# Designs tried in a protein design chat: VH-VL binders against q9h9l3. Part 26

Target 1, 176 residues: q9h9l3
Amino acid sequence: PRKMVAIDCEMVGTGPKGHVSSLARCSIVNYNGDVLYDEYILPPCHIVDYRTRWSGIRKQHMVNATPFKIARGQILKILTGKIVVGHAIHNDFKALQYFHPKSLTRDTSHIPPLNRKADCPENATMSLKHLTKKLLNRDIQVGKSGHSSVEDAQATMELYKLVEVEWEEHLARNPP
Key: E = the ipSAE of ESMFold2; O = the ipSAE of OpenDDE; V2 = 0.75 times the mean of E and O plus 0.25 times the DockQ between their complexes.

## First folded at step 16 (VH-VL; framework fv_amlenetug)

Design q1 (at its last look DockQ between E and O 0.03; V2 from the best seeds 0.00; counts 0 for: pae E 10.2 > 2, placed apart)
Fold by OpenDDE, look of step 16:
Formats: sequence, structure tokens, C-alpha cells
Structure q1 (fold): chain C 176 residues (1-176), chain A 122 residues (1-122), chain B 108 residues (1-108)
Amino acid sequence: as target 1 above (176 residues)
Amino acid sequence: EVQLLESGGGLVQTGGSLRLSCAASGFTFSDYAMTWVRQAPGKGLEWVSAISGWGSYTYYADSVKGRFTISRDNSQNTLYLQMNSLRAEDTAVYYCAKAPWEFSDYYYFDYWGQGTLVTVSS
Amino acid sequence: EIVLTQSPGTLSLSPGERATLSCRASQSVTSDYLAWYQQKPGQAPRLLIYFASSRATGIPDRFSGSGSGTDFTLTISRLEPEDFAVYYCQQYDDSPYTFGQGTKVEIK
């Protein structure tokens, strides 16, 4: 079995009216929840909207932030060859301007057995917060200070572990 | 029991303004997206606007963009629709409705209020 | 925007008969993000179906939804007197979250 990591990214708004999502923080944890990577990242473009309520990102976090190109290289090095777990992970990859192979990607927002376990419709896309509360009895993303990408990555990994055996068997029978 | 009660409707002149309210109870208001849907007399349903649970995201139909503003006060469990520059074609019963899932951005609606009538006259 | 076209405009049937209502989308509703509502005169709409085929809580099993992509169907297997109403489809795949123009099911 391949090594497994979970990733969660926070994005800020750049471009006209801040509608472009740019990477501003990335957290990666291993199977046990240990932090492998956690950095603030400086976008290549001017930040128009910090989206602090969601992202937790403030202007002060960008003072010593790692430039995007450097951070991207560091992150890709960690992800290469691993199974990458995330929630709505397409957004993270888009922000990274990198797409991990589908066969090595696990998106907890699209795992029917996980939704079933949470008494949700199998074809629905549920939030990480909701699934974490239902299945782990834990509150994440609490308050108005924004998300913790480390906390979210850890929760994502723990959720996946609940259905790992079943889902990996399913994928083996139905390779993407 | 989930309850939604619209208010603020009435007669207003063309070009005027009106503010609708929707009082919510029976659920954790801040955890659900909310919407306004209107229905002109004898016509079908028209989606007007929606807002996410925390109010971070708002959406509008093209017919009301720039004129209507959706907002919410989660401390008061109240949804609002500020309507400016009203037109005759804005005449309708306005319904507030809630999304079915907490912490989800599914904008279909499992509970509806009884509506409040807005009449715009020349 | 995604335009939803319902057909027929009016469906005249008798109690006990089968009703088939169509909702066609101008573009694919990719995640089956399609809902059906019932509205009786003087009342607010009531949710019947979500995710194209999932029945809402408290909705009788004579109501069923099917379809994917651009073609969706609401079926009432055996019409009851209380089922004569207007039915709307609605997509929530993309903003604006549009409704169809409605189908009126009336008594023959």
C-alpha cells in the first residue's frame, strides 16, 4: 500500500473584485495526523480579498509568507507518489495549479459510503464540517476567525479512515 | 417545528423602496442558506435571491441585480430583502424558504413561508 | 442560465390515472441537482423530490422522480383528488437557480 497524506488549502481573492482564488495557506498531514507541511503562501498577484472569515488569512500572515512558486515546489515534492486525501480537493489542486493523478486521489466529498455512514444521501456533497460533526462528533471551523487548514486536513484524514477499507476495495474493482 | 413568516409587503409606487423580512424559528438559522422566491399574480415561480448561512455568499437573478439586496441577521433569526427602484413587474407574492441541509450550499428548499404581497403601482 | 422547460402546460386527467410530467433543461444538470415542487391554489410550494429521484420527507410513494442530464420526469402513479395542482421543477446546479414555468394537473 502507498503512503497516504491529507491536504487542505486556504485561498484568498485576487484579480478583479477578488474573484480569483489564490493559494494563501497549505497544510499536509500524514496518516496519523502529524503535520508534514503548514505554511502561509504569498500569491503572485495582489490580494484584493483575504476572505478572513473563511480562510483565516490576515494581512499580517503574508508578511513572511512563502512565495507561491517556492511553496508549490515544496508541496509537490511531498505529494509525489502518495495517495492524496482531501475534501472537495479539486479546489485545492486548482489553487496549486497542479492536478494529482485521479487514481491516487481521494475526495471525501465524493465517497458514497461516507455519506451513508453520516445518514446523508449518497449522491450529495456534504461539507467537511457537517461530516466531521456527524461521524467524529467534533466541531471544526468554529467561530469567526476562519478555518484551520491543519484541523481540516486532520479531520479529512480521520473521515477517510472510517471508510478506507471499503472504498479502496471499491476502487480496486472500479479503477478510475 | 420549522416556521418562516414573511412581512413588510404592501403597496409602493414605481421607483420606490421596500424592505421585506422573514422571521425564522424551529431550526438553527445561521446553519442554513436562505432564499427569496416570488410569484406574480397568476404566474409561475421565479427565483430572486439566495444567501449562505453566514452571509458570505449572495446570489441574484439578473432581473433584480443592482436593485435588490439580500441580507440576514443571524442574531435575530431574520432574513431580509431590500428592494430599491421597484418596477411594476416586481409585483408578486414574495416567499422566503430554507435550504434542506445544514452547512451545505444546496439551493433547493424544503420549507417555505406563506409569502407577503408586494404591489408596485404607477 | 439553465432554462427549464416543462411539458405539457396543462395535463387533464381523472383520479386514479397516471400522470407523467416532463422537465427539460437547456444544458446538462450535471449532478442531478433537480427538485420538484407542488403548489396548490392559495398555498406556498411544497417540496416533493430532490436530487432528481429522492422523495422528500412525508411525500407519498405515488410520487417519483427520474432522469438525468437534460431530461427529467415526475410521475404520479395514481392520481388522488388532492394531487390536482401546479408542479414546478427547479435546478440548483448553477446560479441563477431557475424554475420551470410549471405544469398544471387538472381534473378532466
Scores: ipSAE 0.007, ipTM 0.585, lowest interface PAE 9.4, mean pLDDT 93
Fold by ESMFold2, look of step 16:
Structure q1 (fold): chain C 176 residues (1-176), chain A 122 residues (1-122), chain B 108 residues (1-108)
Amino acid sequence: as target 1 above (176 residues)
Amino acid sequence: EVQLLESGGGLVQTGGSLRLSCAASGFTFSDYAMTWVRQAPGKGLEWVSAISGWGSYTYYADSVKGRFTISRDNSQNTLYLQMNSLRAEDTAVYYCAKAPWEFSDYYYFDYWGQGTLVTVSS
Amino acid sequence: EIVLTQSPGTLSLSPGERATLSCRASQSVTSDYLAWYQQKPGQAPRLLIYFASSRATGIPDRFSGSGSGTDFTLTISRLEPEDFAVYYCQQYDDSPYTFGQGTKVEIK
């Protein structure tokens, strides 16, 4: 009965040809969807591609953004000791240069009961947008202005709550 | 500057015991998981054991389970490996290694000590 | 248990040449939980690459990692004299975390 949070991150392109994904926004919500953290983050390297169509990140967001090392410290303190829920959460952890313990990690892109509720193949990787539409009757990530990590983190928590009892029991019997 | 300094290696007979130590400095020791990895002479690397930052979780390779005990003293910034019922195949250089992330499991290792040699003779 | 098999066992090359080292896993390694280490004689291993392709701090860009699933590659684009060493891959997807047996890169 640990506290539970949901996280979502947005990345920009750094490195050669802008192909490296670097953290530029992170949002964390509690079980009830209240925002615990929401900051724009300045990568330590030059931004080559803001990826605005997906990330929602524009140059203006970086002007007063929290430097990566400081933001990472703040984020890790919030995550410590908690169950962390995300969607395709491996990408978020890579961008944070941090990997939360597997036993405390929940990934809504890899939960067969959740896919079953959405009438999707149990082992398929479904987008957050698709699951949210099917199971919560909400549209997220609309338009061309990119994703909102607050909106996405909140949706992720709501999706997990649909299968929480079943999935926590499954994990107790089948530790990762 | 991160430093990891192993000690306590030496020559022991089969069935004997040794306690290895690893003195840590240059980082907040209690925030990081710590690991022992060994290397038999002329051979590759073998993961042995790991412990979480506050010691709540311990992990062991099957080859040492029940014989080795990992522990830490966060007040002294020291990692330990108690090795009992030693066998010839335990002969190796033993390295302590640091996990790269605070508040996480051990996964991979960004800093390593110099190693200490344990020789188990028949 | 995930077994890592490295090839070749020994790679004999000259400085300036490109080195390509392979690491094959006995089963898929989730989310690229794979690292590469360099070890010189009488020294401890040194982390080069984590998450299959991310360079560790202070590692020159001539070192690059690639691959996913069961097949992973370490590439050294132009060998320097200090790069002649043994290289190990390591998976950290499933306990016990395992290392490959090593690839020795030596002077031809």
Scores: ipSAE 0.006, ipTM 0.607, lowest interface PAE 10.2, mean pLDDT 89
ESMFold2 (binder alone), look of step 16: mean pLDDT 92; pTM 0.941

Design q2 (at its last look DockQ between E and O 0.05; V2 from the best seeds 0.00; counts 0 for: pae O 11.0 > 2, placed apart)
Fold by OpenDDE, look of step 16:
Structure q2 (fold): chain C 176 residues (1-176), chain A 122 residues (1-122), chain B 108 residues (1-108)
Amino acid sequence: as target 1 above (176 residues)
Amino acid sequence: EVQLLESGGGLVQTGGSLRLSCAASGFTFSDYAMTWVRQAPGKGLEWVSAISGWGSYTYYADSVKGRFTISRDNSQNTLYLQMNSLRAEDTAVYYCAKAPWEFDSYYYFDYWGQGTLVTVSS
Amino acid sequence: EIVLTQSPGTLSLSPGERATLSCRASQSVTSDYLAWYQQKPGQAPRLLIYFASSRATGIPDRFSGSGSGTDFTLTISRLEPEDFAVYYCQQYDDSPYTFGQGTKVEIK
């Protein structure tokens, strides 16, 4: 069995009108929820919109932020060879300008048994917040200060662990 | 196959309210921003409102700001447009349309529904 | 807001001819955030071009987009009977995400 990590990223708006999503924070936790990586990241382009309400990112966080190219290298080194768990993880990979092998990716927004366990339609895409509340009885992403990528990554890992055995068996029978 | 189906259109009096729905299928609904675009009879296209995949961001045209509210239920794969204080100039076919991404505000529209007609009479 | 003006209002051509449609913006559309749509009577619009020159999936290669800044062009190299319709340009550089008023391509 391969080592497993969970990832969550926060993005800010760059480009002429701030419509381009750029990586500004990345958090990675191990199977037990221990933080392996948690850094603010400086985009290569000027930040037009911090999207603070959603991202939790403020201007002060960028003062000593890790340049994107350096951060990307650090993150990829951690992810290489591992099973990577995330929620709507395609967005995280896009922001990283990196795509992990599908066979080693687990997206908690696309796991029917997880939705079933939460009394949700199996084919629906549910939010991390909703699933965390229903299955873990925990509130995340509360307040107006923005998301905590560490908290979200931890919640994502805990959710996956609830269906890990069943889902891994399913994937073994139906490899992507 | 991507499918978008609008409903809720009809005849309403000036000052009245109406709620439109758009049922989506064939794609991961929450991964994509959605929009409403309307077309008055015999006229061109007018952008009305947009919402990001997780509903974090909403946008409105000045002509409908304060009167219309865009929302979505990702558990039901449904987009909504609550229209209040309707005016004669709001008469149009209302289309729901899919954007290519959630977070990147690339609000061009790669798939469209067939539309639902809203008629506002005085 | 960014106002898009299309020209001509109506373009009368025969099958097999080349069609050139113009879309002019009141201010520069940065990053080429410009799309083109086709609409036939009684139908919903269909995406043709995005990012000014990228052809959407399933769109024939006779359709092409070009331009930058304030001037954009949609070209149909050889008109087919099914190409007679109304065409709209749309910018997504800034909210509101405005459309042009449309150009009708009709059969001569």
Scores: ipSAE 0.000, ipTM 0.553, lowest interface PAE 11.0, mean pLDDT 91
Fold by ESMFold2, look of step 16:
Structure q2 (fold): chain C 176 residues (1-176), chain A 122 residues (1-122), chain B 108 residues (1-108)
Amino acid sequence: as target 1 above (176 residues)
Amino acid sequence: EVQLLESGGGLVQTGGSLRLSCAASGFTFSDYAMTWVRQAPGKGLEWVSAISGWGSYTYYADSVKGRFTISRDNSQNTLYLQMNSLRAEDTAVYYCAKAPWEFDSYYYFDYWGQGTLVTVSS
Amino acid sequence: EIVLTQSPGTLSLSPGERATLSCRASQSVTSDYLAWYQQKPGQAPRLLIYFASSRATGIPDRFSGSGSGTDFTLTISRLEPEDFAVYYCQQYDDSPYTFGQGTKVEIK
């Protein structure tokens, strides 16, 4: 069967007034939640706002970070040919300057059966933290130090497994 | 089974035009970038042009820029190469090939068609 | 532009021998953005290896790739008669995407 991975990225602010989101960390886990990739990534342009309260990224992390072009190649090597699960995953792909085939992409922020299990409106875009608390009884993104992309990727995979059979059958009947 | 079938090759005089087509099947066409690669008789491979899955980005080798236009029709699962102002050095077998993803400025080609011969006589 | 130089131009070996094909880039190729293709006479190229070392779907274990930076290698661990072909390396790090000139593998 086709292998599945989950991805999560952390971004920093670049460009005018730090409004552009640039990749600064990426974590990839396999179906069982084992870490396949976890690196701090040096954006190709000047960092204006580390966004540390959410990103967890500090200047010290960038000292030995993997340059963007190299990291991107490493990440794409892992993603190629796999079903990729993420939360609001379009933003992750935009930061990677890469878009995975839609037929191989799963976005936990837009899966109606998952929202139904959480007693949330099917049309709502729910946060990863909210879904994880409601459906897995687990707190993520705890504390003052920002998000962990490893923790978030692992949570995303666990959430997808809750609806995997139903959603994969739906997609087979209704290709993107 | 991924299949790519080129057509539209033939004999044409210098300065003329041809349009090549590549019919695709066995995969979701719009999910993948497509490319043209050519091979002159007895020579190696030369990348010609590439287009993203939805056509928003196109790329050309310097040798064909301004003369060739790549396009696609996702409703018909067909890739095109419009070749204008043809020169003798454009004589080659033209292959269409599939990239492994929808958009990337960095392409390798996981499936290839069998090619169509374009001969440009002076 | 990244120029790829393959060596040797021709490799003449017997079945069962190990074949080693080299591809050298004129500049460093980022993150293993290098592929290998096989082309048999009268046929289209076939992808063997991508990202320098990953085998494509349906490619036998006897094909392996290695290398990084400017130096890349394709190895055929036990040459079969059907492996008679021309082999091309290709970089996809920087536009224009370029191919090496090819290495012809002849089986005695």
Scores: ipSAE 0.045, ipTM 0.681, lowest interface PAE 7.2, mean pLDDT 89
ESMFold2 (binder alone), look of step 16: mean pLDDT 92; pTM 0.937

Design q3 (at its last look DockQ between E and O 0.03; V2 from the best seeds 0.00; counts 0 for: pae E 8.0 > 2, placed apart)
Fold by ESMFold2, look of step 16:
Structure q3 (fold): chain C 176 residues (1-176), chain A 122 residues (1-122), chain B 108 residues (1-108)
Amino acid sequence: as target 1 above (176 residues)
Amino acid sequence: EVQLLESGGGLVQTGGSLRLSCAASGFTFSDYAMTWVRQAPGKGLEWVSAIYGWGSYTYYADSVKGRFTISRDNSQNTLYLQMNSLRAEDTAVYYCAKAPWEFSGYYYFDYWGQGTLVTVSS
Amino acid sequence: EIVLTQSPGTLSLSPGERATLSCRASQSVTSDYLAWYQQKPGQAPRLLIYFASSRATGIPDRFSGSGSGTDFTLTISRLEPEDFAVYYCQQYDDSPYTFGQGTKVEIK
């Protein structure tokens, strides 16, 4: 047990009109919520839109941020061989330009037993904020200063623990 | 060459306080997690506390929670341990240690200082 | 808290002999987050092995680590005079990042 990590990323806008999502922060926590990684990351392209209201990223964070290629190498070394838990995790992997094996990936936005515990439709995609409030009685992502990727990764791991036994057994019977 | 130099140890009475320092050189201090480990006379190693490179994430052994505070000053390349409400069982050599990976929270240690002795007398 | 229990407490051997040191965890140590250290009298510990089986930089190949889950082993294939010391295992899977109580390898 506990060869799991949870990941959350914050993205900024690059490319034409700032519509491309590029990685600008990544946080990884272990099973107990201890921080394994939390770094600001400098995208290889010009930042057009910091998206600060949601990302929490400001220009000052980029001054000494780790270049994307270096950060990606560091992050992938941590993820290798582990079950990786996230919320809408496809977006995080896309920003990392990496897709973790499906058999080792857990996405709290797509776990029917978790939705059921929250009195939500089993196949609906629920926000992390909603699930956390409903199931953990906690408010995350409060205010207008942006999200904390550490807070979000910790919440994601706590949510997964609520259904871990049931869901791991389900996946063992129904390999992805 | 990586160097870690502890200071601030000494004799203190039960209930007293001490502040340990660890001066670091030979690496980019702010990139690495740091740790305090102690060893009571004639005993084994005991992990005490750890701090992430940015200073915002700290971890403590249950035996010291609420009494000890780990901190760092990245501008001065210095790690600290503030020890309050000291007890006889806190008597030990205190080592400063460096994690091996930049920008990571894997708390095993490739470089250690030589330690500073803290003696708590009644 | 993950408790690490090392055995034997003391291992009395001669130079040239093989030393086998055991570390048992009270719970599974995920992803083999286990390290081994050597400590000589009056000195700071020295890292030997990390991730259960990876040798640290500059460590001779006579030192090897193995095991997973709850059972881990440090092996010294042929003891040299400088290898008589105390050895500690440490897990870094779950805070607090505990050490074992040590195994003393002493000259017979």
Scores: ipSAE 0.021, ipTM 0.647, lowest interface PAE 8.0, mean pLDDT 89
Fold by OpenDDE, look of step 16:
Structure q3 (fold): chain C 176 residues (1-176), chain A 122 residues (1-122), chain B 108 residues (1-108)
Amino acid sequence: as target 1 above (176 residues)
Amino acid sequence: EVQLLESGGGLVQTGGSLRLSCAASGFTFSDYAMTWVRQAPGKGLEWVSAIYGWGSYTYYADSVKGRFTISRDNSQNTLYLQMNSLRAEDTAVYYCAKAPWEFSGYYYFDYWGQGTLVTVSS
Amino acid sequence: EIVLTQSPGTLSLSPGERATLSCRASQSVTSDYLAWYQQKPGQAPRLLIYFASSRATGIPDRFSGSGSGTDFTLTISRLEPEDFAVYYCQQYDDSPYTFGQGTKVEIK
């Protein structure tokens, strides 16, 4: 069996007027929720919008942030060969400019059994916050200080664990 | 092609309720924040409500707080506005509008529906 | 809330002329979170400008936006017949995401 990790990224705005999403923080946790990686990341382009209310990123966090190219290498090294769990994970991969093999990817925003457990429509895309509240009875992403990528990654892993057996069996029968 | 089609408008009495719908197509509905904007006859535009984060975050203008509820069904690509305790001043064309990206938190609107008229009378 | 005041209320011009529309905010709009919309009679609004100066897809280059802080401007370099409409500014720096009251550009 392959090792499993969960990932969550925070993005800031770069490019013209800051409408380009660039990686500014990445958190990776193992199956038990232990933090394997948690770094602030410096985008290659000037930051125009920190998007702090969502990202939690502030200017001070970028002072000693890890350059994107270096961080990307570190992150990819961790992800290689792993089953990677995330929520709307395509956004994280996009920000990383990396796409993990589909067969080794688990997106909790697209797992019908998980939605079913939360009394949500199976084919609907639900937020991590909503699923976490419904299934784990825990509040995440509270306040105005922005998201915690570690907290979100941990929540994502815990959610997946609720449906892991069922979903892995499903995937085995229906390879992507 | 992005398309937004509002429905559910009509005549309603003061104190009554009405539910508006907005059918979306031509884009991945769940990936974008959505909003309602209204326009009273012969007047300007007024932001009413927005929904973000797959429904986790909702925002309202003070004029409709406690009376209106925004929601979405991503499986049906549909946005809703439940309007209760309607008042004469709620009379307006109600537009459904799309934000550029749900995860960006930017609430300008790059696509609009043609609107649905709500008339509240005594 | 951030109140946006547009001026003038009505702008009467001829085709080919330059139009300058103002939008003033009651407080500073940070990060230039300001958009402009065009609305023709009986139609839905159309996005023209976002982030104060970025032109939306498909918008002719005769439309331009400028400004920062509390003062923003929409400029139509050479009015075309189809440009006669009502124009609204809108801030998305903070909720509520308010609109200006609009400027009507009419044919002289």
Scores: ipSAE 0.025, ipTM 0.615, lowest interface PAE 6.0, mean pLDDT 92
ESMFold2 (binder alone), look of step 16: mean pLDDT 90; pTM 0.923

Design q4 (at its last look DockQ between E and O 0.79; V2 from the best seeds 0.00; counts 0 for: pae E 5.0 > 2)
Fold by ESMFold2, look of step 16:
Structure q4 (fold): chain C 176 residues (1-176), chain A 122 residues (1-122), chain B 108 residues (1-108)
Amino acid sequence: as target 1 above (176 residues)
Amino acid sequence: EVQLLESGGGLVQTGGSLRLSCAASGFTFSDYAMTWVRQAPGKGLEWVSAISGWGSYTYYADSVKGRFTISRDNSQNTLYLQMNSLRAEDTAVYYCAKAPWYFPDYYYFDYWGQGTLVTVSS
Amino acid sequence: EIVLTQSPGTLSLSPGERATLSCRASQSVTSDYLAWYQQKPGQAPRLLIYFASSRATGIPDRFSGSGSGTDFTLTISRLEPEDFAVYYCQQYDDSPYTFGQGTKVEIK
């Protein structure tokens, strides 16, 4: 069967007033949560705002970071042909300047059965932090030091596993 | 499982027109960019044109810009190449090829059709 | 545009031998943005290697790719009768995406 991975990215601010979100870290884990990829990534544009409170990215991380073009190739090599799980994953793909085939994409922010398990409206966009707390009884993104993309990717995979059988059957009946 | 089947090749005179089709099956057609690649007799491979999954972005080699138009009909799972103002140097086998993702950015060709021959005589 | 030059033009070998095919780029290519294809007479190209070193689905492990920058290599560790064909490299680092001129691997 087709292999499954989970991805999470952290972004920094580039462009005017740092309002453009550019990729600065990417983490990919396999089905069991083992880390396949975890790199700091140097955006091709000047970093205006590290957004450290949320991103966890600091200037020191950029010193030896992998240039975006190289990192993108490494990441796409891992993602190609796989089912890719993420949370609000459109934002991650946009930062990668890439869009994975919809038939191979799973977004935990928009899975009705997952929302239902969390006692949330089926159509609501739920934060990863809240879903993880409610369904896995774990706290992620703790403190003021920013998010860990490894931690977030691992949580995303565990959340998907809760509904995997049901949702994969649904998608087989209702192709995107 | 993935199948690409070209048709519409043939013999035309310089200045003429021809329309190629490529029927696709075995995958979700709209998820993937599609490409035309050509091979002149006894020569190597040349990228011709590409189109995104829903057709909003099209790209052309300089040698064919203004003469060739790529399009797709996702309801029919079919890729097209309209070729106008044909020249002798357009003589080639034309292959339909699938990209591994939606946009034809930084991509290779994971599946190819069998090709259809276009011969342009003067 | 990036020009890919393959060498040798023709490689004459016997079944069981190792084949080493070279692809040299006119400008640096990101080490992972290179593909290799096999083409037999009268047939379409077949993807062998993508991202410089990843084998495509159904490709035997006797095929391997390596290299970076301007120099890339396709290796066939032990030639089988069905491996005698023309091989093309292709870069997808910079538009227009280009192919090498091919290396013919033929039976000695």
Scores: ipSAE 0.260, ipTM 0.758, lowest interface PAE 5.0, mean pLDDT 90
Fold by OpenDDE, look of step 16:
Structure q4 (fold): chain C 176 residues (1-176), chain A 122 residues (1-122), chain B 108 residues (1-108)
Amino acid sequence: as target 1 above (176 residues)
Amino acid sequence: EVQLLESGGGLVQTGGSLRLSCAASGFTFSDYAMTWVRQAPGKGLEWVSAISGWGSYTYYADSVKGRFTISRDNSQNTLYLQMNSLRAEDTAVYYCAKAPWYFPDYYYFDYWGQGTLVTVSS
Amino acid sequence: EIVLTQSPGTLSLSPGERATLSCRASQSVTSDYLAWYQQKPGQAPRLLIYFASSRATGIPDRFSGSGSGTDFTLTISRLEPEDFAVYYCQQYDDSPYTFGQGTKVEIK
């Protein structure tokens, strides 16, 4: 079986009025929740909005941050050939300017059996925080310090593991 | 098992046209970018063209730009290379090659076909 | 474009010996977007290494890649008879995606 990793990214605002979401942190964990990658990343453009209350990113984190192009290479090296698990993962891939093969992608925001297990509508888009609370009885994204991408990636992997067997069977019969 | 099978090669006169095909199997075709790489007899490898998984992005080497067109039919799992205005220097074995992902800016080639020979006579 | 220069042009060795192949780039390949391929006579190239040091699926551990920036190396720790072939490096850091001219590893 293919190895699985979970990814979560934090973004800051660049460009005019900070409306462009640029990658500023990326965390990748393996199937067991071990951290494989966790780096602050320097966007190629000037940061206009750190979005700290959500991203947890501060100016001091960018002092020794890894340049985007280098970080992207490091991340892709890890992701290549893996099944990549994420929540609303399209946003992460967009920030990376990379799109993993759909057949090897698992988005926990779009897994009906997961929502069903959480007593949510199957076709609704639920937040990672909500699903984590309902299914793992764990509070994430708490406080004023912003999100922890490691914590979010770990939660995402744990959520997926709850429905892995069922969902993988479904995908085998219904490839995307 | 990933399989790539090129076809359509042959002898053509300078200024002529030829269309190559590459039949793919063993993977979800549309998930991956595909490329053409050529090798002149006794020479090295030269990247020719690439296309993203859904065909939204196409790329060409300067040596073939304006003359070659890469395309794909995902319903048929087939990659194409339309070659027009062929020149003697286009003589080569043409390989179709699979990229490891959908990534519009960067390509290496994790699987290759056996190639099809194109000979352009002057 | 990024020009890749491989050395030596030909490497004559015996089975069991260590092979060291060099690939130098005309400018820095900053993201380690560098691959190595093996090509045997009459066959298509086969991917050996990607991202400078990652071994492709099914590739024996006697093959290893190293390096960064402008200098990259492919090492075959102990040559097997089937390892005698032409080896190419290829960068995908910038378009066009260029190859080195190749190094021929031949039997001494």
Scores: ipSAE 0.525, ipTM 0.853, lowest interface PAE 1.5, mean pLDDT 94
ESMFold2 (binder alone), look of step 16: mean pLDDT 93; pTM 0.949

